# VH-VL binders against Prolyl 4-hydroxylase subunit alpha (phyA): the designs that were tried, part 41

Target 1, 225 residues: Prolyl 4-hydroxylase subunit alpha (phyA), of Dictyostelium discoideum (Social amoeba) (q86kr9)
Amino acid sequence: KIFNKESLNQLEKKGYLIIDNFLNDLNKINLIYDESYNQFKENKLIEAGMNKGTDKWKDKSIRGDYIQWIHRDSNSRIQDKDLSSTIRNINYLLDKLDLIKNEFDNVIPNFNSIKTQTQLAVYLNGGRYIKHRDSFYSSESLTISRRITMIYYVNKDWKKGDGGELRLYTNNPNNTNQKELKQTEEFIDIEPIADRLLIFLSPFLEHEVLQCNFEPRIAITTWIY
Key: E = the ipSAE of ESMFold2; O = the ipSAE of OpenDDE; V2 = 0.75 times the mean of E and O plus 0.25 times the DockQ between their complexes.

## First folded at step 26 (VH-VL)

Design t1 (from n6 with heavy chain T57Y, light chain Y99H; framework fv_diridavumab; at its last look DockQ between E and O 0.13; V2 from the best seeds 0.00; counts 0 for: pae E 7.7 > 2, placed apart)
Fold by OpenDDE, look of step 26:
Structure t1 (fold): chain C 225 residues (1-225), chain A 125 residues (1-125), chain B 111 residues (1-111)
Amino acid sequence: as target 1 above (225 residues)
Amino acid sequence: EVQLVESGAEVKKPGSSVKVSCKASGGTFSSYAISWVRQAPGQGPEWMGGIIPIFDYAKYAPKFQGRVTITADDFAGTVYMELSSLRSEDTAMYYCARGYDEYYDYGDYYYMDVWGKGTTVTVSS
Amino acid sequence: QSVLTQPPSVSAAPGQKVTISCSGSSSNIGDNYVSWYQQLPGTAPKLLIYDNNKRPSGIPDRFSGSKSGTSATLGITGLQTGDEANYYCAAWDDSLSGHVVFGGGTKLTVL
């Protein structure tokens, strides 16, 4: 079991949970790092863009990450065979994350996860991501959306001053109407240290990636729908 | 490998409606965009519209606006296309296709990388 | 009739190179990415090129795409008999509310 009463309470009351030493396997961490970085070096990642409706744009000052989607089927298989062969350890991580998803299904009444989506993201020096929300929640909306965000970090040598922290703006997770939420100035900075897993409620917590003063900053994000 | 499985062939009378389904094998459509493209005999493909199931947002080609309805059941991993007021000119192979834009967080219609086998819709009196 | 203009047919012998042009406007090819599709007889279209010049997995490097201005070009080198098919270009068109537009198609005959 990953969650206990305390951790679930943390997630419920604070809207986020930090798990250090998630894999607790240095070899796996290094391999995940290598696989991630290799994907970047091999130009498998693409500069991320922004969109709103039909409007699309790229602006590094707004979003500076390079991204690669890792699509898995209902059997937790990576669909791209070439990709599958090159990111076996990342896939191992994703299997572990699936356990978290399954646990949510078991411990949270009527959670009933629908799907997951995973993105490998790499930031270079100077890279940032402005404040944003991963999903919008409305009690009146029948639209499915991201409910849980899980970010796994693989930055082995990160130290204070390197930047790239995730600034998480803490909101009251009991609010069910995002449109009615007031802007909050309360936040916590989360260091993107290796083998740290951040879990937070996607509809409720805004966040940003602070400017990186090192490279590469590597994170693997999985959203639970 | 993801496959798109469409419903069976349809024979319809003029003025009637047809509803074709497209189901993703092995899961849901996730954040992809699903387009409907038809192709009349001897003609090129024609984009009718699409939907991003995750947003339940459908977009239609101007030509079909008001006559086509695209919906999604994400739980069933199925997208539907309903075309009303059928005409003989609507006789065509109807394809569903998956679209994606890897630059963004959800699918788009810039390209279609996975296609169904198509469903023949015949409109005849 | 088609928003994007393609030559109706091209032909070449095995081993040769062929190019298929696709002409549009600023609202489509000019401002948006172009994709190319191969359609073999009796089959659904298959994605050959996306984002002007990118090949999906499984597409051989014999196929290439380029874009300049409001025109795009599909190149096929080392022509094979199995390449005989219809080829379509496509692009998003920003006009109106936006929609995907296709070319009229080009029939490639391998002599």
Scores: ipSAE 0.029, ipTM 0.649, lowest interface PAE 3.1, mean pLDDT 88
Fold by ESMFold2, look of step 26:
Structure t1 (fold): chain C 225 residues (1-225), chain A 125 residues (1-125), chain B 111 residues (1-111)
Amino acid sequence: as target 1 above (225 residues)
Amino acid sequence: EVQLVESGAEVKKPGSSVKVSCKASGGTFSSYAISWVRQAPGQGPEWMGGIIPIFDYAKYAPKFQGRVTITADDFAGTVYMELSSLRSEDTAMYYCARGYDEYYDYGDYYYMDVWGKGTTVTVSS
Amino acid sequence: QSVLTQPPSVSAAPGQKVTISCSGSSSNIGDNYVSWYQQLPGTAPKLLIYDNNKRPSGIPDRFSGSKSGTSATLGITGLQTGDEANYYCAAWDDSLSGHVVFGGGTKLTVL
C-alpha cells in the first residue's frame, strides 16, 4: 500500500514518488535480478532501436537498451508459458504493482484504469536513452494512453559514478505553458538502486537514462493506461 | 477509431512554400512515426520524410533534403510538413500516414498502417 | 524514378493466383523488411503486408508475402474483380542516412 496523505500530496504537487525498499526482501530482489539478466544472457531480449526492423540496433543516439515485453492476461498470468517458467519472481513483482494499480483506482476519483503494459529493459556499458515523455496529454482527445509510469530497479551493486541514473525533469508547475524566461532546466537524478520503485505521471515528466558506465542496468517498467 | 486528417487543398505559385498539417482524430501521435508521402497524378507514391514526435526527430528523403521541414506540436496533436521552393512538379496529392513497431517500442517508417485521405497541392503557371 | 523494380502490369482470370515481384538491393530489401500496399482507383494506399510476410488485421489469407535475398514477392490467390488495383512494394533503404523507397507499381487486371 503506498497512498497516504503525504504520498498523495507529493504525487499531486511534484508528479512523482520514490519508494525505497519496495519488496524489502533480498532473496526476491536477487531472484528478480537473476531472472532479468538471464533473459538477456539467453538471447530472449531484442535490441531496441529506431527505424530498423532487424534484430540489430544501429542508432545509439536514441536508446541503447535491450527489451522484452511481458504480456499478462486479465488474470495476471503471463501468456507465453515458456517465458512464465523463467520469470516467476518478476511475475511476483508485477502482482505487487497490480496492487498499486488498484490503489489508483480506489483513491483517485474516476481513475478507472484500463490495462497495464510491462517492459523489461537491460542496458549494457555505454547505453543511454535520450530525453522523452512516455505519453502526451491532449485536452482534445478521449484516447487510451499511458497515464502512470512505474519503474522498478534491481541494480544491487550500483554505486555513484556508475552512471545510468534516470534524469527526471521537474520544471515548474507551468510546464504546459511556453517558458521563455528560464533556459536552464530543473531536474533530479534518480539512482537506479536495487528495490527502488519510481512512480510518475507519464504525460508530464520528461526523463532520460544517462549513459551507463557499468552493465547490466536492469529496470522493469509497468505503465498504467 | 483513429483517422488522420490533412489540412485543405492549396494552390501555390512557383517559388513559394506550402505548409500542410496532419491531425489525429480521436487520438494523439504518441510513439508513432508520421510520414509524409506524395503522389503526382498517374505516378506512384513518393516518401518525403517523417517524424517521431516523442523524440522530436525528423528524417527526410534525399530528394527533398533542404526543401522539406517536418515538425510536431504536441499540444494541438498536429504534425506539419512544409515544402519550400515549389515547382510545377510538386503538384500532387499529399498524404500523412503513421507506423508503429510495438515489438521495438518506437515509431517505424518501414510500413504505414493508417493513411489520411490526402490533400491536393497545386503549383500554378 | 523508382528504386525498387516491379513489373508494370500483370493479369489473370478470377479465381486464379498471381504473383508480383519486387527487386531491390542489399541496402534496402536485402537488409530491411518489405511492405506491400494496394491502391484502388481514387483512394489512398492500403497496407497489405508488413515485415515481409505479416498481414494486418482485416487482410484476407489469400494475400501473402515472401522475401529471398534482395527480392520480394506478393502473392494473391483466389483473384476477385475487386483486387483490380495498383500494388506497390516499399522498404527502408540504409543509404544516404536512411529513407523509405517504393516500387514503381504493378497494375493488376482481373480478366
Scores: ipSAE 0.034, ipTM 0.585, lowest interface PAE 7.7, mean pLDDT 83
ESMFold2 (binder alone), look of step 26: mean pLDDT 89; pTM 0.928

Design t2 (from s6 with heavy chain T57Y; framework fv_diridavumab; at its last look DockQ between E and O 0.10; V2 from the best seeds 0.00; counts 0 for: pae O 8.6 > 2, placed apart)
Fold by OpenDDE, look of step 26:
Structure t2 (fold): chain C 225 residues (1-225), chain A 125 residues (1-125), chain B 111 residues (1-111)
Amino acid sequence: as target 1 above (225 residues)
Amino acid sequence: EVQLVESGAEVKKPGSSVKVSCKASGGTFSSYAISWVRQAPGQGPEWMGGIIPIFDYAKYAPKFQGRVTITADDFAGTVYMELSSLRSEDTAMYYCARGYDEYWDYGDYYYMDVWGKGTTVTVSS
Amino acid sequence: QSVLTQPPSVSAAPGQKVTISCSGSSSNIGDNYVSWYQQLPGTAPKLLIYDNNKRPSGIPDRFSGSKSGTSATLGITGLQTGDEANYYCAAWDDSLSGYVVFGGGTKLTVL
C-alpha cells in the first residue's frame, strides 16, 4: 500500500502529498528521463495552449510548456504503435500511478475513479505556467472533473536556483463551495526533483510553475477523474 | 478491429430534430475525438463537429453552431449527434468518424482514421 | 465554397503518376496538419494520408503526401484502375473557434 493513515490525513487536511523516491529505481528514472526528452527532441511535443470553451489561444507568458498527451486505452495503442514502444518506461511509471488510483478506489469510499489523463510536459528556459486550477469543484455539476492531480518529476541534477518549482497555494481543501475558494497568499514551493511524486486535490489547490532557469524541465502529470 | 456502428436511416419532417448514434464496437472512444461528418448527394464531406469524450469537450463547426449537439456516453461507448430545425438541405449521409489529435491540447481534429458506414437522414415535407 | 481548393478532376492512364493539389491558407494548411481521404463510390471516406505525409497501415506506398506553405499535394504513382475515386484533403482551421475543413474534392479518372 502506498498510503498510510498519516498520508491520507495529510492529503485530506492539507490537500497535497509529496512522495520522494517514488520509484526508487535510478535506472528506471534515467530511462524515463531519456524517453521523455527523446519525445521532445523528436518533436513529439507541441507548445501548449489555453482553452476556454470553444476558444483557444497560445501565450507563452501564461503557459510556456510543450506537451504531449499520452493515451493508454487499447484503441489509442492501435493508432500509435510506436508510442508504446518508445515510452516503455514512462508506461511503467503510469502503471505505478494506476496502482495509486486503484488504491484511492479502495481506501476512499465511493471514490470510483472513472478515467485518467496523462500529459508529458517539458519546459524550456524561461518557461512558466501562471496560477491556475486543474479543475473546479461543484456538487451540482454533472460534468466529470479532475479530482486528483499527480505530478511526477524527472529532473536530474536540479539545484536550487534552477527555477521551475511548483508553487502550490494551500487552500482549505474542506471548502467544497467553489464560490468560497479564494486566492491565497499562502503557498509552498515544491522542487521538481527527480523521482518526486506530488499528489494534490485538483479542485481545491491552485498552483503555478515558476519560471525555469534550466532546461529541460520534465514532468509527467496524471489526472484522476 | 474497431468499427463504428451508426444508428439506422432517418426520415424527418422540416423543423423536426434527428438524433443519430455512433457506437464503437471492440473498444471505447475515450482517447479519441469522434467527429460527425455529413455528405449531401453529389457533394463533398462537411465537418459538423466532434467530441472528445475523455475531456467531455464538444466542438462545432460555425455553420452548425447552435443547431447541433454532440454528446458522449463513455460507459456505453456511444456518441450522439442531434441536429435540430431540420431543413431539406440537411438531407445527407451522416458519418461518424474517429478523429485524432496527437496533442489534444486544443481539441483539434486533423485526421479521421475510422469511419462508420454512415446513416442517411432524409428531410422531406 | 470549400475552404480548401482542389482541382475538380484529374486523369491519367494506368501506371502513370498523378498529383492532386490542395490549396488553403495560413489558418488551415499553413499551421495545421493535412490529411487526405479516398472515397470510392458508395463508400465512406478512407484515410490515405495523415500528418501531411504519413500513411496509415494498409495504405500502399504508391500514395504520398506533402505540404509546403499553404498548399498540400497528394501523389499517386503506379496508378491502378481501382484508384478511380474522389479524393479530399482536410485540415483543421484555426479561424473563428476552429473547425475541420475539407477540400471540394478531386475526381480521379483512370483512363
Scores: ipSAE 0.012, ipTM 0.558, lowest interface PAE 8.6, mean pLDDT 85
Fold by ESMFold2, look of step 26:
Structure t2 (fold): chain C 225 residues (1-225), chain A 125 residues (1-125), chain B 111 residues (1-111)
Amino acid sequence: as target 1 above (225 residues)
Amino acid sequence: EVQLVESGAEVKKPGSSVKVSCKASGGTFSSYAISWVRQAPGQGPEWMGGIIPIFDYAKYAPKFQGRVTITADDFAGTVYMELSSLRSEDTAMYYCARGYDEYWDYGDYYYMDVWGKGTTVTVSS
Amino acid sequence: QSVLTQPPSVSAAPGQKVTISCSGSSSNIGDNYVSWYQQLPGTAPKLLIYDNNKRPSGIPDRFSGSKSGTSATLGITGLQTGDEANYYCAAWDDSLSGYVVFGGGTKLTVL
């Protein structure tokens, strides 16, 4: 459903794919938004960052969001009993993303996905996330790492000027072992609009979240290993 | 199992520079904090600095700020430490070490759970 | 010149208990987690204690850690001759730009 010759070629050549109107169901989108923001408002998210002391310190110079990890078993059931009752519509989204994972397994020879990992992220006004990759490519075949990043956005009232775009850097950071003396950044800014699904190759596309001038900025990310 | 391997021992003259490499295998090192720690004979360890390779984000101890550069070559899976303006008191064993990250998507420098075997840098005239 | 202060040596007989102190300041031990390392002769340091009082897998429970104010303590009970080593404390120091500080080390002798 998601993959054809054109979309697969774009993944190969550009490393990313944008799918708008992914669920195409305004009621479902609104429910996912409400569930996501309610997790934050009910203090179920933690501030992302590095550990420090007994009063956990977060290094906001790296990222300034609040996160929640969502763990599921092989039957697509959320392992946290209390969470499963409060994020039913997010779980529906994750079931749809599992179908995309299955498409990767069916269409790409030897893809052989191992698992998925899902994070809910909420940014407040002023939040950002510095330039990074979600994994590194390794030629060692025994390394388990993130291979595909899928980000679903639910920011239904987003307007140009609000900030919080995902800046995707399109020049491949794994290219050649000699660093080129002329470093030219090439990027696109992806607006985090509702019902947009962004898919990209985790080890190859550096990205950042530009500073938000609004809140909440909500994204649900699933990585395929 | 993650393993860290430093480059081989070196003998250097005062005023020169040394560049030591550390290669991680058996897992991804990219989201971990990789530290460089040195230990002169008969003395305790000194943290020189570290890097979180996935962010290309380095920090340095004040004593070494301006003399040490820590970089990562993500294509080669290697972290480097370069110490410039060498003096005889820089003679030491140099270790790379990994910061543990169980809960967050990237490591920290609070403690080091995996250490390399170390490599000797000798500065003599 | 270590930022954290440890006694240079301690000793005790096999089977006894020993404690090793580590003294710092509010910017390091006071506000931050403490870790402890064992270094046997000719080897790299080995993590014994993290997050003040937690043991990694494979470290026996006769090693313990605690923290009070700006001081930390490593406890070793049931001393064995194989425990002869140097022991180092470490902590994050959040002054300046932030960095890791170590103690100067304590040589444990089992007589």
Scores: ipSAE 0.041, ipTM 0.582, lowest interface PAE 7.4, mean pLDDT 83
ESMFold2 (binder alone), look of step 26: mean pLDDT 88; pTM 0.916

Design t3 (from n6 with heavy chain T57Y, light chain S35H Y99H; framework fv_diridavumab; at its last look DockQ between E and O 0.07; V2 from the best seeds 0.00; counts 0 for: pae O 11.2 > 2, placed apart)
Fold by ESMFold2, look of step 26:
Structure t3 (fold): chain C 225 residues (1-225), chain A 125 residues (1-125), chain B 111 residues (1-111)
Amino acid sequence: as target 1 above (225 residues)
Amino acid sequence: EVQLVESGAEVKKPGSSVKVSCKASGGTFSSYAISWVRQAPGQGPEWMGGIIPIFDYAKYAPKFQGRVTITADDFAGTVYMELSSLRSEDTAMYYCARGYDEYYDYGDYYYMDVWGKGTTVTVSS
Amino acid sequence: QSVLTQPPSVSAAPGQKVTISCSGSSSNIGDNYVHWYQQLPGTAPKLLIYDNNKRPSGIPDRFSGSKSGTSATLGITGLQTGDEANYYCAAWDDSLSGHVVFGGGTKLTVL
């Protein structure tokens, strides 16, 4: 259970929430780490900077990770069935994240989540991801966009100096003030340590992944729409 | 259905600048890539450049490098193209167009699946 | 900085088959997918074929695309009067930090 008076106030006021020791199970964390890295080593991930139709030109200056989409409740695919047998412990994590999605639906009036989308990302040494947002706010009733970003980290041997922190820009949570934003830039660096879950409001907080000085840097992201 | 709408037609003098806007009627440009393409009368299209708004990342065709600036208003769902040092050869229909890749978490410029109706920019003395 | 070359015009009778060629270089068609656009008179271009041979939803299967080496071909079977339009190929070109290039266009006339 993640929502109480304090955590709800922080999410509304600052736009993010950090939960350490989320699974609190070292064996499970190690299994998730191994499954994630094995997907990369078995060539089941694609380079995120490589667009469809060209493997000879890629823009790694935007992002330098390898990604895999994980489909749980979509139409059946042969790859998804084989993937489920090789990512049993990642699926355990995703079941726990579904409980958090349900908390959003139950605790926040009229939240009414539409769907989730999950991505496994693996960074190698030197990898980074430039400053961006995961969505833009829209008040229009027919637009579907990412509202909540949840990032689970599994980097069990991470130490200070390894790089790969997520820099979360905190100037204007829930609101944008162009005058305030242009005058000062405030951020926090979130260490991608194992068993940390970061939750933030997708449209409002810009973020980046600082250059990694280690590999692999593994993150599992679920977006709530 | 998402529609792209460019700002109204403009008549400009040589040496001046023009700024054209593109707005999505069905929301924001979120993870889409937005291209600007122009087409002179009787000619084929020319890609001028594009932007991926979630990265504030713009690319420009070599022909227009240094004369064109493409920007996005993150919350209004509007993309702008400004072309400077206008010449008579810049008289054309200007389109904004959208690319989207449902497999990646952002669009690209490689093809454009939704086009605006276009807006005319006329450069004459 | 490559230019995609298309024939200026092609023509065929209703019901016939027509092909439209697009020639490029290794930096564009050779290394990258080809896309095709249809432009009816007085309208914006419309995506017809993407990623060499894929059709967006709503495009009939009588439109087809293919690519070989640095050349691409748009095929149209069962030609109809409503197919009379300009057709443009396009591709990413890797040169000069990357950009989109278009062909000069082919006017299809249905006789």
Scores: ipSAE 0.077, ipTM 0.626, lowest interface PAE 6.7, mean pLDDT 82
Fold by OpenDDE, look of step 26:
Structure t3 (fold): chain C 225 residues (1-225), chain A 125 residues (1-125), chain B 111 residues (1-111)
Amino acid sequence: as target 1 above (225 residues)
Amino acid sequence: EVQLVESGAEVKKPGSSVKVSCKASGGTFSSYAISWVRQAPGQGPEWMGGIIPIFDYAKYAPKFQGRVTITADDFAGTVYMELSSLRSEDTAMYYCARGYDEYYDYGDYYYMDVWGKGTTVTVSS
Amino acid sequence: QSVLTQPPSVSAAPGQKVTISCSGSSSNIGDNYVHWYQQLPGTAPKLLIYDNNKRPSGIPDRFSGSKSGTSATLGITGLQTGDEANYYCAAWDDSLSGHVVFGGGTKLTVL
């Protein structure tokens, strides 16, 4: 449905896949944008911090986004009823993303997704996120890890120079030895244009959000565990 | 529906430490304020402290300041409470509870809408 | 001992109305929202009222909350046997570094 042999090969070989016109519904895109921005305007988002295990810190120079976690139960329902009513179209998007998750379960042997985690993120002018990895794969770890990162963008009228690109550092996705992974200078910049969906392998690809020269920069990220 | 699952009952000696975990079923605590509340037999609940996982700090009740440590593992969807220098008076049911903070900027803990079943910690010589 | 003061017990017959008071100070009830918890025997506390007078889903309208000054009141109408429990008020206290404070609890007995 969503994946063909080529796209799966792309994901396997390159570690990432870009899907444009994901929803292909301008009205939905606009509504998702409005809902996202309204959440921000109503101070429903908080300044993001950094977390790794028990270690926590906050630094705008490192991570400058405002975030809201959108929790859904096993039935794809927003846990917060009030939130659910205000982000109906975001929820629609998440339903579509769940289809992707389900497809992974079907097309990738033993994928067996456990859960998803979704975050609405808004960057303001000057906002950035330094190079990081969404997860660290370890066969010895008992910790549930993010395996797939899906980023949906809703930035209308984005143009070159506006900043906020996601710089994706490309490496060999087949290298599962996280301890030996070195920073690579090879990268691609992904414009955060509206209705673009980026999918990449969370344990393998480092990425950063380049400094925004516009606001708001809105993205909805869903991780598959 | 989110459920909070706490670790099992503990029996400890005075002077030792106990670490209790609270795991969210099917999700994460990242956007919530997770509190630890204990209740001694025959007593009312007592707030020990809490953590908003996204924040870089935890808050503690004055009574427990310096003796309790609350941490979070977002990847594991688990919050921990460690209480040191245990005393017999620390014998209680320990609850983790999810709170919703509408105003994250203040880091306040408002109401707790989801509670774990609690875990008993017994301190005896 | 408790920062918030509640009557230790109240009792009434089925169908009657009861009120449970909660008294605090400006640093807690005065400046912050009051929440109420119901605790049935052998169970964890359950959120009953939040933000002074709001009911979570599933809580019947027999339960009500109000706040005035540094005091709050929980009202229960149409008392049922199943309402027999301990009730606790709670509020954020701005004193010191800030912390949640509870009342001493009120045992409601249905006669």
Scores: ipSAE 0.006, ipTM 0.531, lowest interface PAE 11.2, mean pLDDT 85
ESMFold2 (binder alone), look of step 26: mean pLDDT 88; pTM 0.921

